# Miniprotein binders against q9h3h3: the designs that were tried, part 11

Target 1, 235 residues: q9h3h3
Amino acid sequence: EDGFTAEHLAAEAMAADMDPWLVFDARTTPATELDAWLAKYPPSQVTRYGDPGSPNSEPVGWIAVYGQGYSPNSGDVQGLQAAWEALQTSGRPITPGTLRQLAITHHVLSGKWLMHLAPGFKLDHAWAGIARAVVEGQLQVAKVSPRAKEGGRQVICVYTDDFTDRLGVLEADSAIRAAGIKCLLTYKPDVYTYLGIYRANRWHLCPTLYESRFQLGGSARGSRVLDRANNVELT

## First folded at step 3 (miniprotein)

Design B29
Fold by ESMFold2-Fast, scan of step 3:
Structure B29 (fold): chain B 235 residues (1-235), chain A 100 residues (1-100)
Amino acid sequence: as target 1 above (235 residues)
Amino acid sequence: SLKDELRRLLEEIVELAEEALRAIKEGNLDLAKKLIRLAIYIAEFIIRELDDEEIKLRAEWALKLLKLALEAIEAGDPKKAEEILREVIEEVRRLIEELK
């Protein structure tokens, strides 16, 4: 709400990652089971800490769908964190280029398209579309946050394996649009998340690299994508 | 609360049907089919979750029409799908007006 700090956001993210996940894993589960799983666990109804009136009685950190070809690769996160601490201690400039360099050096390349939606049918519908695209192979992996105790927006994260691969990032955007998604999308590399860098940080870094807006009648790809760092229109 | 949620679900079906109709007019049949399948999912959800028999029957009728629209596109008759989607929009809008 008001007053979220980088420390508070990092703590919330860590807690969610450590709590149990509800996972549909297409590597081991037949695609025919997806619709029943989606009906059982609509994200607008799954509560963060469990509730007698919800589908879950126990805490849930994330609801996720893994594609058939999904192969987890977080890179060397420990090496990244050690290098980040050394960089801060060294007094050398901390810039977007410096973080990109650290990410490449430690193979921490994944990133994600984010969409924030209020709890309700539009969220559940958007998640169902994304989940089907993952299981059908148009996207690699995705997750959605459960309903928070305080309410507020929930987030759908659609991952790509390399944030430095612009074409791959744009292909994921196209697949999201093809799934019927029309809301604002923003793209964030995971290196920023692992280092606890959010919108309000002491280095004044913008963790959002791309922004995608739906373009009605645009015909070509269904969206207008902006490179936030360079103010360059990519589509 | 429940009535407000139902109204929002029905409004979503109308929105999806209108978008599907637009997609057909633009020649994007793949998008139209995806949008119709999403509307089908909503209708099935309403039928599964609600105890109101009158609303269930109306939702079942909308579901039947949505499935027929999808079949029409798959059979190569997008004009028939347009006709059916307009019927879906009309019926669901009527149901929304009855929910106050």
Scores: ipSAE 0.000, ipTM 0.087, lowest interface PAE 24.0, mean pLDDT 81
Fold by OpenDDE base, second read of step 4:
Structure B29 (fold): chain B 235 residues (1-235), chain A 100 residues (1-100)
Amino acid sequence: as target 1 above (235 residues)
Amino acid sequence: SLKDELRRLLEEIVELAEEALRAIKEGNLDLAKKLIRLAIYIAEFIIRELDDEEIKLRAEWALKLLKLALEAIEAGDPKKAEEILREVIEEVRRLIEELK
């Protein structure tokens, strides 16, 4: 994906965070209502701006599912950004280790597995699988982007609480694979989003820490997870 | 097209600025700051990705105003922030119209 596309998607994702969300909250809503909710708001039909004939009449930023164990904790994003600006001004070298340390210091530890899918049945099916996994407690929280007017790919984001916890990241990959998803997954810490770190950034930082590729006949996880920073397979 | 994408990003800046203006009027300064920071982020993105010097200059101006609006809120002058945000909205809307 073109650096522009990645940054654009990030900017749109941040903007979409401010629009109304369609949320299924398993903490307050019975799991038995999930199927009706999924049928009412299929991601391929929910439109970003509430187009005529869409399930939504108003703009929707995200469609989300919250698990029973979901606790929103964004950490000190403002402090993180201030520290990042100070670091840039200092002229000190910026490394993935620097970003990791900034994230830890400010408790901005969330990250997400990302999958990009074309609008349609495959997307809706993938989302339904993820949503069930969240409601069943295999995953904590997930969101999917609504359909854009231009018909671009939609993104499903599956969150983990701590991008520094490799086991938690790998467990989420396993749960996604168990939900029947076979596409390429990339893992991106939210700190990289908050700091505006994109694929073509001036520091040559890779915003993707992990990649997961589905493998037929592989280990119990059904995927190969690559640490991009170290070029090491974790599975 | 790149122009269509740029227009969309600019429209998002307008929407965020309008929402920030509403948030200020409602007394929700934290939300306003968040919205302005997002608009700043988009403006910075536009500046980095655009090769068009004219549009880049306009985006830089919008960025400057958004930063000033944020500073105004942080300084305890939300009314000044509202004025600046209105100026941003007008300028960015004008730019959107020029790109059609």
Scores: ipSAE 0.000, ipTM 0.187, lowest interface PAE 14.7, mean pLDDT 85

Design B3
Fold by ESMFold2-Fast, scan of step 3:
Structure B3 (fold): chain B 235 residues (1-235), chain A 100 residues (1-100)
Amino acid sequence: as target 1 above (235 residues)
Amino acid sequence: SLKDELRRLLEEIVELAEEALRAIKEGNLDEAKLLIFRAIWIAYLIIKELDDEEIKRRAERALELLKEALRAIEAGDPKKAEEILREVIEEVRRLIEELK
């Protein structure tokens, strides 16, 4: 009963987004500098609020890698949030279709593949693989959470431009698998994140659109992708 | 109006910070952390609505103080968190006054 509320989870995510980020920006930094940057800032060692004994003495919200072609476009988040407040007050049903419509209307289309890993070598290795794929142009942008004081799993987020573009979402999954990632992946549109909708929410919405599970030689891409909403295997 | 809604949400932050102070004094640090996270959530919603650069800076300062209070509790220094939360209450009260 002392567990985290939806407000608590949303507040943590928003705090991380607004705190300083450690960024490798391939638009302005040569790819040859990536290995040194990854060695300097392994996510298992970078602390959320700073520690003189870690690579950072100041707070870090996220560790991110921007690809050469990365051009941020969040859409009209303010309009989305205003429309969401109006929807909640209206008494109209809050459904996945209604949220999708709000996201399209306000051009809040980005989404992300998520993987959760315990702090340690496997996390750092997975992040290095993703970061190289971004710098090489196979993915557009990614970020990883720093280590919390209490411990617990860290998250790697790999972004796509448009959650309604299934082919683009599946191409990102393939690139993640090609980078050597074998753990469970889940895909969440950013509209759910901006509205504070997580696994446990008042509206009983599932914010996860897709799941990807690694499989040995069963497909050309090395994964099975499930459409969670329709319970249909896509690959 | 939107300005009346913003003022109401700022008052809610003050109430949550006052409840967090009570929780710290009673030794309930888990409750205090939860209340501070709720105040942070509301602060982020408010900052998203603001176009006035000065008001936005003031709200962002209050947000940073809330984060510092949370870090102080996590570092085992609840008395420092109390001092910071009192500063948050003062800063947010001043912001409310500036909304006419």
Scores: ipSAE 0.000, ipTM 0.221, lowest interface PAE 16.0, mean pLDDT 81

Design B30
Fold by ESMFold2-Fast, scan of step 3:
Structure B30 (fold): chain B 235 residues (1-235), chain A 100 residues (1-100)
Amino acid sequence: as target 1 above (235 residues)
Amino acid sequence: SLKDELRRLLEEIVELAEEALRAIKEGNLDLAKLLIRWAIKIAELIIEELDDEEIKKRAELALYLLKFALRAIEAGDPKKAEEILREVIEEVRRLIEELK
């Protein structure tokens, strides 16, 4: 997004997913090791394709932290994609509701809060806060992109296991805010990612379901959450 | 503007110092050291980029206090680090107000 075409974004996502990941897995690693791992692999310094001057000499697709209770379930992505092709040829309207139904039918329920930050101390600080929340059990899993050769913003993805569970999505937002994050957040269900719903998509769908803006006072969560599809404030 | 960028960086130092102070109170000294090291990097960036001698001098004071707090934790004296971090927060907030 941010001016890239859907084809470029899909190709970059595929390459990143296939390249090696740097993972702190709290299911098998003591929490006491996290701070040393974060110091070794700050996302502003880890390069996408490796560099002798960075923490990595080899390509890195993602830097990730898995929580102690994390249980990955991507659902039936192949069945989802087949059903999506059938839906497109059926002539039926393509709406957020039909995508939601497809996701439920194929158990592709995960989604993520996204934050985009410039490389630097603010990114590294935000990632460390998120990683700690994951290891302490307030969040389930998160990942952050490495630094691109061309420069540009990096993305932190904080996952929830069910985008249809509004309370769970809002609880994740609250945990992100409690970790000290103050930037704009947007929530995207993985079904949209798998089906290539990005900016300027053919179906004119909003590529995110929720938007969270930080504010002092008001909400107990420290943020205002907007339902993008219905243009309604949830907090 | 340069003044707005400077204010933003100073506010980040305050936030990191406040979170480091919280980490010490929670008994997480490794996180406190990590946060202090990031605050140090921000202070170094300010010093490197600035031509204003007075602001540079005050940023250098904040840098040395942050290094002193880090050293106190490494020496097994987190109470001393708390005291020094509160001083950093006061000095940097004072500088932010003067830039208004």
Scores: ipSAE 0.000, ipTM 0.092, lowest interface PAE 24.6, mean pLDDT 81

Design B31
Fold by ESMFold2-Fast, scan of step 3:
Structure B31 (fold): chain B 235 residues (1-235), chain A 100 residues (1-100)
Amino acid sequence: as target 1 above (235 residues)
Amino acid sequence: SLKDELRRLLEEIVELAEEALRAIKEGNLDLAKRLIRFAILIAEYIIKELDDEEIKRRAEFALLLLKYALKAIEAGDPKKAEEILREVIEEVRRLIEELK
């Protein structure tokens, strides 16, 4: 059952990545066009597989905003996967530290803050705030899932280029909070996504490295961040 | 009949997935990718023609797994592709049995 659930989630993510994306690319599009683009494609209304009543008639996998300085670098994912296979057959312990070392060795360093919100005004407002922060240069890149046929929560992903750079991860959290976001955030390195580390994984690893909770007063950042791997509060 | 045609197409997906597994074990990844792409086309055809929501949902899951297996080979992880193809075979065989 656990394997079935992990494979289902991986298959859904794969299908979304393969389908067309709606992209606002600040590298080639003036910032003045963002508000009209956001009004045209609110994530609560964009449907996963297209619908005559929605902004899209064709499937959409992701809605994304690329910052002016965005320069994608996925690292050596093939080398990472080969090393992962070797690690699994070696009998050596599989730990957060071992995965971190594989990620560093193969330059697979990106990660993302995740927030899950129900379809509606709050989702659209949160996405607009994140998109503006990306276009204004406070964040590098973000994407949001379209509305699924069965409904349920949608996810906003806000990327950083190096999950081992704790300061950079915390700065992204601060920018998200400055955009008015108050919900729970969790941070997941892309290496965990590539290797299939989800909620009920075989190695009993926590699928996220950090957790951010909104806090009124006490913190200059507006949030409290927990390092889940080391069980230490950072803010 | 429609039921007989559906069963035959599902059996064809199983055969293609089994052949892809053999191709991977023999190191012929190009053949494996071609066989998986063929299985994907058959699964897409079945989904388009089906009326039963439960069967359609299960066929869509198998299709997603096939796409994931193809991506795993392209990403340099043929062992992950083998694992996924075994899952496809099991799911599709189960569906075939229920259609008897």
Scores: ipSAE 0.000, ipTM 0.101, lowest interface PAE 23.5, mean pLDDT 80

Design B32
Fold by ESMFold2-Fast, scan of step 3:
Structure B32 (fold): chain B 235 residues (1-235), chain A 100 residues (1-100)
Amino acid sequence: as target 1 above (235 residues)
Amino acid sequence: SLKDELRRLLEEIVELAEEALRAIKEGNLDLAKELIRYAIMIAEWIIKELDDEEIKYRAELALRLLKIALLAIEAGDPKKAEEILREVIEEVRRLIEELK
């Protein structure tokens, strides 16, 4: 929701993906340039559609950092979308299990930890921590949304290669916590994003698989992770 | 405002240092190191945002002490880390009061 329908949120996500991105690519850019790049493009100041008063005069869909070992593999997204249309028109039940099988069949396995923060110092600080962890090799790739003209929270997305690999998902959570992130994190497979599964979706599916809460006085891990679908605590 | 955000982050450093001190007393050195590393990262970010040389110097002193506390634990001297963390808490609380 956040004041929009699931369909509207899907359309906004598609538009952002198609607009230009500001990218720090550690595969081709020296790590020593990261701090200057972060200072030039703090996400609280980068505007979605450009503004003479911001770092950008042109639209920016996402601000991203690619790790040195990053090799994008989106799988067969076109095949996934075609199969999704067929599933919807078939009258067959749409469940988490059928979506998981669709994702596996088309090798659309990536997913992401999400954190939503208000524009300001805490957002910029969190993004800088994540960006450094990516460039240092503790995380693979991350992006953050620019500031919308309407205001509201911005999102940091930290990606993993395979949402079915629980250990990999948990290792990313640990790295995010080590980077200084205390806020609530939720994990969403990219298949859900491609298919428009957001809050209050028409199929009544939970839009995220895991939830991570900072646990200051608890585990050495620094977080408690819950499997939302099965209501099972993993840490 | 930036000053209000700065004050909240300094308060987070104090909370992290207090929990690290508790973790050391309970023998959980891995947790203590994690908490100190987080406090170090917050302090480094704060220093980048400061234009006041006196306040920046004091924040840099707190950062230096946090790094020494971490090294003390890694060197097998958690008692020294406790002493240094108490000093960090005191110094950062003074800085918070000055920003009010």
Scores: ipSAE 0.000, ipTM 0.112, lowest interface PAE 21.1, mean pLDDT 81

Design B33
Fold by ESMFold2-Fast, scan of step 3:
Structure B33 (fold): chain B 235 residues (1-235), chain A 100 residues (1-100)
Amino acid sequence: as target 1 above (235 residues)
Amino acid sequence: SLKDELRRLLEEIVELAEEALRAIKEGNLDLAKYLIRLAIRIAEIIILELDDEEIKERAEYALMLLKWALKAIEAGDPKKAEEILREVIEEVRRLIEELK
C-alpha cells in the first residue's frame, strides 16, 4: 500500500541498467552536437518502454552523457556481492561502517548525487544544464531516467569516482549548483545500490550519505552540505 | 479467448521460472540463464499485447524481476536469483488467479 519495497526498487534499477541507453559520448562526439541531441531526447518526453508518440519506439533504460575524460571503473562487484552474502551469514552487525569497508576492500568506490524532479520543462532544463557541465568538463558523467508513468518523478544522477573522497563529492555539488540547480540533492554510494540499500531496507540504514540544500545568499558554494551518517555539517 | 491465451503464456512463465530454480539447485547456471531469457521474451510479448494498465504494470514488474534474477546469476549470486525467481512465481500465480 505505501509504495514499492526495497526489492521492487532494486529490480526496477536493475531492469533499467539492462535495457538500452541513449548516450551522448563526448569522448567521440563533438560538443557542438550536444544542443541538437538534448532537443531530440528531452527526458520528460523519452518513454521508459517506448511509444510511437515519443522520441523512442523501443525501451530506454537511461539517458546518459559521458565526459571527455570519463573512464569507468566499477571495481570488483562480484567480490563485493560474495562478501555481502558472507557478512549476512556471519551474524556480524550490518552498519554504514561495515558497508564502507566492503566497498573499499573491493574497490567499489563510485557514487552519485541524486535529484528528483517531476516531468516537464524544469526537468529538461536541469538535465540540459548538467549535460553541458559534463561536456565542458566540470562533471565526469551523468544520467537521467526516462518517463515511466504519468506524474511520477524522474531522477538525475551525477557521478563521482570515489564516495570516500569528501572533497571530490563537495566539488561535484559545487559544479551542480554552478549549473543553476537549486533543488534538494542527496548522495548515494554505488555500493548501496549494488547491495539493495533503499529507503525500505530491512537493516534500517539511511540510503544516502550526504544531503545538499541550496542556500540563497548563504555559503560561498551556494549550498549547505550535511553528512547524514555523522549528522554533521560539512565546511 | 484472449484471456485463455494470456493465462497460458503466464503459466509458461511460471513453468520456466520453476525449471530455472531447479537448474540453479542442480548447479546448471547456463541452463538457468537460458530458461530465464526465455521467460523474459514471453513477458515482453505479453506486455506488448496488453491494454489493461494494471495487468501491464504487474507484468512489467515480473519482467524486471526476471532481468534482476539473470543479473544476479551473472554477478555470481545464484542464491539471490533463487529468491527473486520465487517472487516471480508468486506474483505471476496471483495474476493467473485473477484471470478466472
Scores: ipSAE 0.000, ipTM 0.127, lowest interface PAE 21.8, mean pLDDT 80

Design B34
Fold by ESMFold2-Fast, scan of step 3:
Structure B34 (fold): chain B 235 residues (1-235), chain A 100 residues (1-100)
Amino acid sequence: as target 1 above (235 residues)
Amino acid sequence: SLKDELRKLLELIVYLAEFALRAIKEGNLDLAKLLIRWAIKIAELIIEELDDEEIKRRAERALELLKEALRAIEAGDPKKAEEILREVIEEVRRLIEELK
């Protein structure tokens, strides 16, 4: 996004993580309550900083759905950040392979498929499909951003446990496509987020590790997935 | 407006400082340091854009306190960092109120 630096974008992302979340937790809530919850909190209507005329009067950072088997594992973020600082001061090259190795050694393996949609019916419909897939066990966990006051696109994030597990990443893509989603998807490892790797970064790294494009005709899986780091087709 | 944007950035500093306090209480000092560093970057950005000497002075004090909190954690005194972060939160909240 334009405006301030990458620092401003990181600060806004952290503020969202710290503000209250609206959560449907399938570990403790019956699946039969999902449709009513989705109707109460459509992401096109939930406001980022609260508004008495919207579903929320107080700030909401994220709207999330936790699957029945969801078990969060962020890994050793402390060790990762210490190693990252040491790497930067060492003068050694910073590459996708170096970041991958840091992530593996510190068990910071989670990542997410991202889809950006304009506020409105299509966003709400896409989110409902993703939420149902999570509650039904086809995906583990997902979240969607609330509506910003000035407008702009909202993001749906669908998490996987291990960005190095290509099969797991591809299975999540298939589940997203099976939910009826046809837009462009990009995959970002959480290690990139923790280390501040955004679109315009100092190391000229591609912030997207995988990319998924919907394919209508020739493929049974409904999409083509590309490994952006190695420029290799995975499907 | 510039005042509205400034208010949002100050609110982000409060959020970051509050989360850093929670991280310290949970023993996650590396996360706390990351959050404090981001708060420092935001404070520096604010100071860069200000022409108001009083508001700039208040922001500079908050920046120095944030740097002191970071040094306290690095020196092995996270309890001191908690005290300083609470002071940052109070100072910045007062500044936000004055910008109404």
Scores: ipSAE 0.000, ipTM 0.190, lowest interface PAE 11.8, mean pLDDT 80

Design B35
Fold by ESMFold2-Fast, scan of step 3:
Structure B35 (fold): chain B 235 residues (1-235), chain A 100 residues (1-100)
Amino acid sequence: as target 1 above (235 residues)
Amino acid sequence: SLKDELRLLLEWIVKLAELALEAIKEGNLDLAKRLIRFAILIAEYIIKELDDEEIKRRAERALELLKEALRAIEAGDPKKAEEILREVIEEVRRLIEELK
């Protein structure tokens, strides 16, 4: 894949965020329980709306693992959305810089590395590796989508707390690679998700900021990272 | 390295088998079966990567023991499953030591 795979639609993402989550919270649960939890809730088997034969009888929006140091901070998403409406009606240019400024002003700074995998053992194995890295403290927090009724690929999201902190974003990439992940990764700031910036957006913005490709023996551990907007290699 | 990756996957099987033993002792047979099935999937994946005949035979023996433990639970004999899972843990731990 080329890193231009479709992201979640805003409406679908909002519905998933509002539905119940299956959470392993390392702040309150011993790390020794993680492997049992992963076996109980493999993402390839957890269904979005629940069905007989799956681990869940009720809807699940996300399957998540919170690290010991994780402190939720989504910022002022409502203020961001109001400012976005005002910006669109103002006639002022809509650019990556303008969106970055909106995000900073409203403290919507989180972002995520995305990987898309087909349902099956490889997805479950990748998720288990990410979950262990979170519980062991190399990553802060991660989520994976449940299996959709229509089928298709599932997404693993590995979060950083500040997309404007390039070093933090690169450190997360290194930790993902250290966990054994070799597939294509793309990095998307949550501000783009909240504002509906996806592959075919009407403002012709690239929907992701960075792309990471596995490379053994590179200067960065296990990967080459490209700044998508400026077409510049960072590692 | 591939050898280090293999070692970590074997350690994962040991942990799953230990958790399955705890689940059986607590009477949670559904969880025990899920943990054993997960261990089976990992073992089958690992066996595809092994080139050493002796190590491969030992890994295949551990896989067959995991399948036997699962059948024991399904047949209503969780005590037999506990015994077999202890054998799995011992066999896989010895294999891990050989990889050091």
Scores: ipSAE 0.000, ipTM 0.138, lowest interface PAE 18.6, mean pLDDT 80

Design B36
Fold by ESMFold2-Fast, scan of step 3:
Structure B36 (fold): chain B 235 residues (1-235), chain A 100 residues (1-100)
Amino acid sequence: as target 1 above (235 residues)
Amino acid sequence: SLKDELRRLLEFIVLLAEYALKAIKEGNLDLAKELIRYAIMIAEWIIKELDDEEIKRRAERALELLKEALRAIEAGDPKKAEEILREVIEEVRRLIEELK
C-alpha cells in the first residue's frame, strides 16, 4: 500500500515502545481497582504526547494490562536477528516454514490478535472488556495505543505466548469474542515484527497467520477463524 | 496533505534524535545507533519526495549531520554524537516552523 506512511508508522511504533507505559498490573494490584483505573485512563482520551485537559500531561507509549500469571518471555531476539541475516546471506529459500523454525530455535514465540478501532466509546468499551478478561485470567496480557495528535484509528493487541500453539491462539480468540468483541481480528507472530517483515516484503511472506470474523448461531466459539497461510477454515 | 505529512515526518526525526540523545546519556549506544539509523532512513525518504530545492537542501544538511552522529558513535566518541544530535534537532525544528 502506502510505503511513505509505512515508514512513518514504523517510526511511531519504535517511539511508543520507548516512552512510558500506563500499566494495570494484576500481579501487584487488586482486581477491584480495575474499574477505577479504566475510568481514569480511557484510551480515546489518553494522548500520545500529553495534553492539558487529557488524563496525561506526559507522553504515553502504550496503555497495558498484565494478567496475574503474566511472565515476559521475549526469547533470544538477538540470536534470531543474527540467524536471519545468515539465512539471507546463505541463499537458502525464505519461507513461512523457515521463519517458524528460526522462531522455535530462538524461543521467539509470542504473537498477538490485533483489532483497529476509531477513537470513541466503542474503543473504550472494547478495551474495558479485554482488560477485564485479562484481570479475570481468560487472557494473559493486552495493550492499546493512545490517541494520536491528529486522530486516526487505535489498535488493541491481545498477546498469546506461543503462536505455534494453535489451540492457545484459538482459545484467546474465544475469550476476545466472549468479551463482546465483534470486529475483524488478525493474528500476527512477533517474529515477523522483530525481523522487520511487514505486509509488503520482498519475500512475499504473509505476517498474518489467522483472521477471525464474528459469527452467531452454530459456531461453538462465536467466530470463524481462517488459517491465512493454508487458506483453510478452522471452525 | 503532502505538506502536513512532511511536517509530521520531520517532527518524528526530532523525536528519534531526542531519544537517541537520551539513549547515549543512559549508556545504551546500540539503541542510540538504531534510532539514528531510523532517522536517516526517514530523512532519505523525505528528500526523495521533495520538489522544493531550498527545503531539500536543508533536509540534506540534516541528513549529513545524522550520518556524522552515527559515525561518531561507531568511532567511540558518543560525546561528539550528542553535540551533533543537538544540532540536528535545532536544524529540523527550524525547518518544521517554516512549513507552518
Scores: ipSAE 0.000, ipTM 0.225, lowest interface PAE 14.8, mean pLDDT 82

Design B37
Fold by ESMFold2-Fast, scan of step 3:
Structure B37 (fold): chain B 235 residues (1-235), chain A 100 residues (1-100)
Amino acid sequence: as target 1 above (235 residues)
Amino acid sequence: SLKDELRKLLLEIVYLAFEALRAIKEGNLDLAKLLIWRAIKIALRIIEELDDEEIKRRAERALELLKEALRAIEAGDPKKAEEILREVIEEVRRLIEELK
C-alpha cells in the first residue's frame, strides 16, 4: 500500500502540472487587476476538470500568482531523475543527505511552504492574502489547487528558490504570517516531489523539513518554527 | 541495437496500457492511474533520449493521450479513459510496426 499510495500521489501531481494553469502574472499584468482576478477565480469554486457551473469549463491543474521578480528555475530535473534511478539500482543507501546531494548537484533547489484547507471562505481568504503578498513583492510565487471531484482539502503552495537557505525559508514564513495566515504550515523541498517521495514511502524518508505554527505574542504576532530533520525549534 | 531498445520501451507502454484497461474494467481506478503514470514516464524518457524528430513527435502524441486518459479517470469518466487508452495502444503499435 505504501508504494502504491506514493505512486498514485505522483501521478496526480504530474497530471496537475501538465494541465493548464490559471495565472496572474505580475510581470505583465497591473497589480490593480488582482482583486478582480481573485473574485473571478476563487479556488473553492474553480473545479479540477471543468464544469459549466464553475468559473472554468476546461481542466485547471493549478491557480498561480507570479511575482514581478519571478524567474522560474527548476534546475536539471531530467538529470536528477536519471541519477535517482541509478541510485536505486546501485543498492546504495537512500537517505536525506543523499537526496540533498542529488538536489544540489542538479540545481533542483526550490521548495515550498504548504497549507491544507477545506474548500470554502477561509481557503479563498487565505489565498487572497498570499496572492496580494506575492504581487506586492513580499513573496516570490504561489499556487493553489482547484477543487477536486472527490472533495477533500485544497493546498496552497508558497515557493522559495533554495530549500538549503534556511534564512530564506524562514523569511517566507514571516511574510506568510504577515499576510494574515494563521493555519499550520509545512515546508517540503521540490526534489522530494519530483522523485515521488511522499509521507508513505518505501525509504521511510520524511519529506517535511519544517513545520510552522501560528502563535500570538502579545503586542506582536509570530510563529513557532520546528526543524523536523534535526528536531530543533528555530523560533 | 538502439532500435531494439526503443521497440522494447514502446512495447512496455503497450503492456502498461493493456494492464490499465484491465484495472479499469475491474474497478481498480487507483491501479489504472499508477499504470498510466508509469507509461507516461517511459514516453518522457523516449522523448528525452531520442533525436529522431519523427519518432519523438509520435512519442509526444502518445504522451498527450496518456495524460488525457489520466485526467478522464480523475474526472470520474473511466469509460472515456478506456477509449483513449485503446487509441494509445493503436498509435504505439503502429509505431512499433514501422520500426520492423
Scores: ipSAE 0.000, ipTM 0.189, lowest interface PAE 16.5, mean pLDDT 80

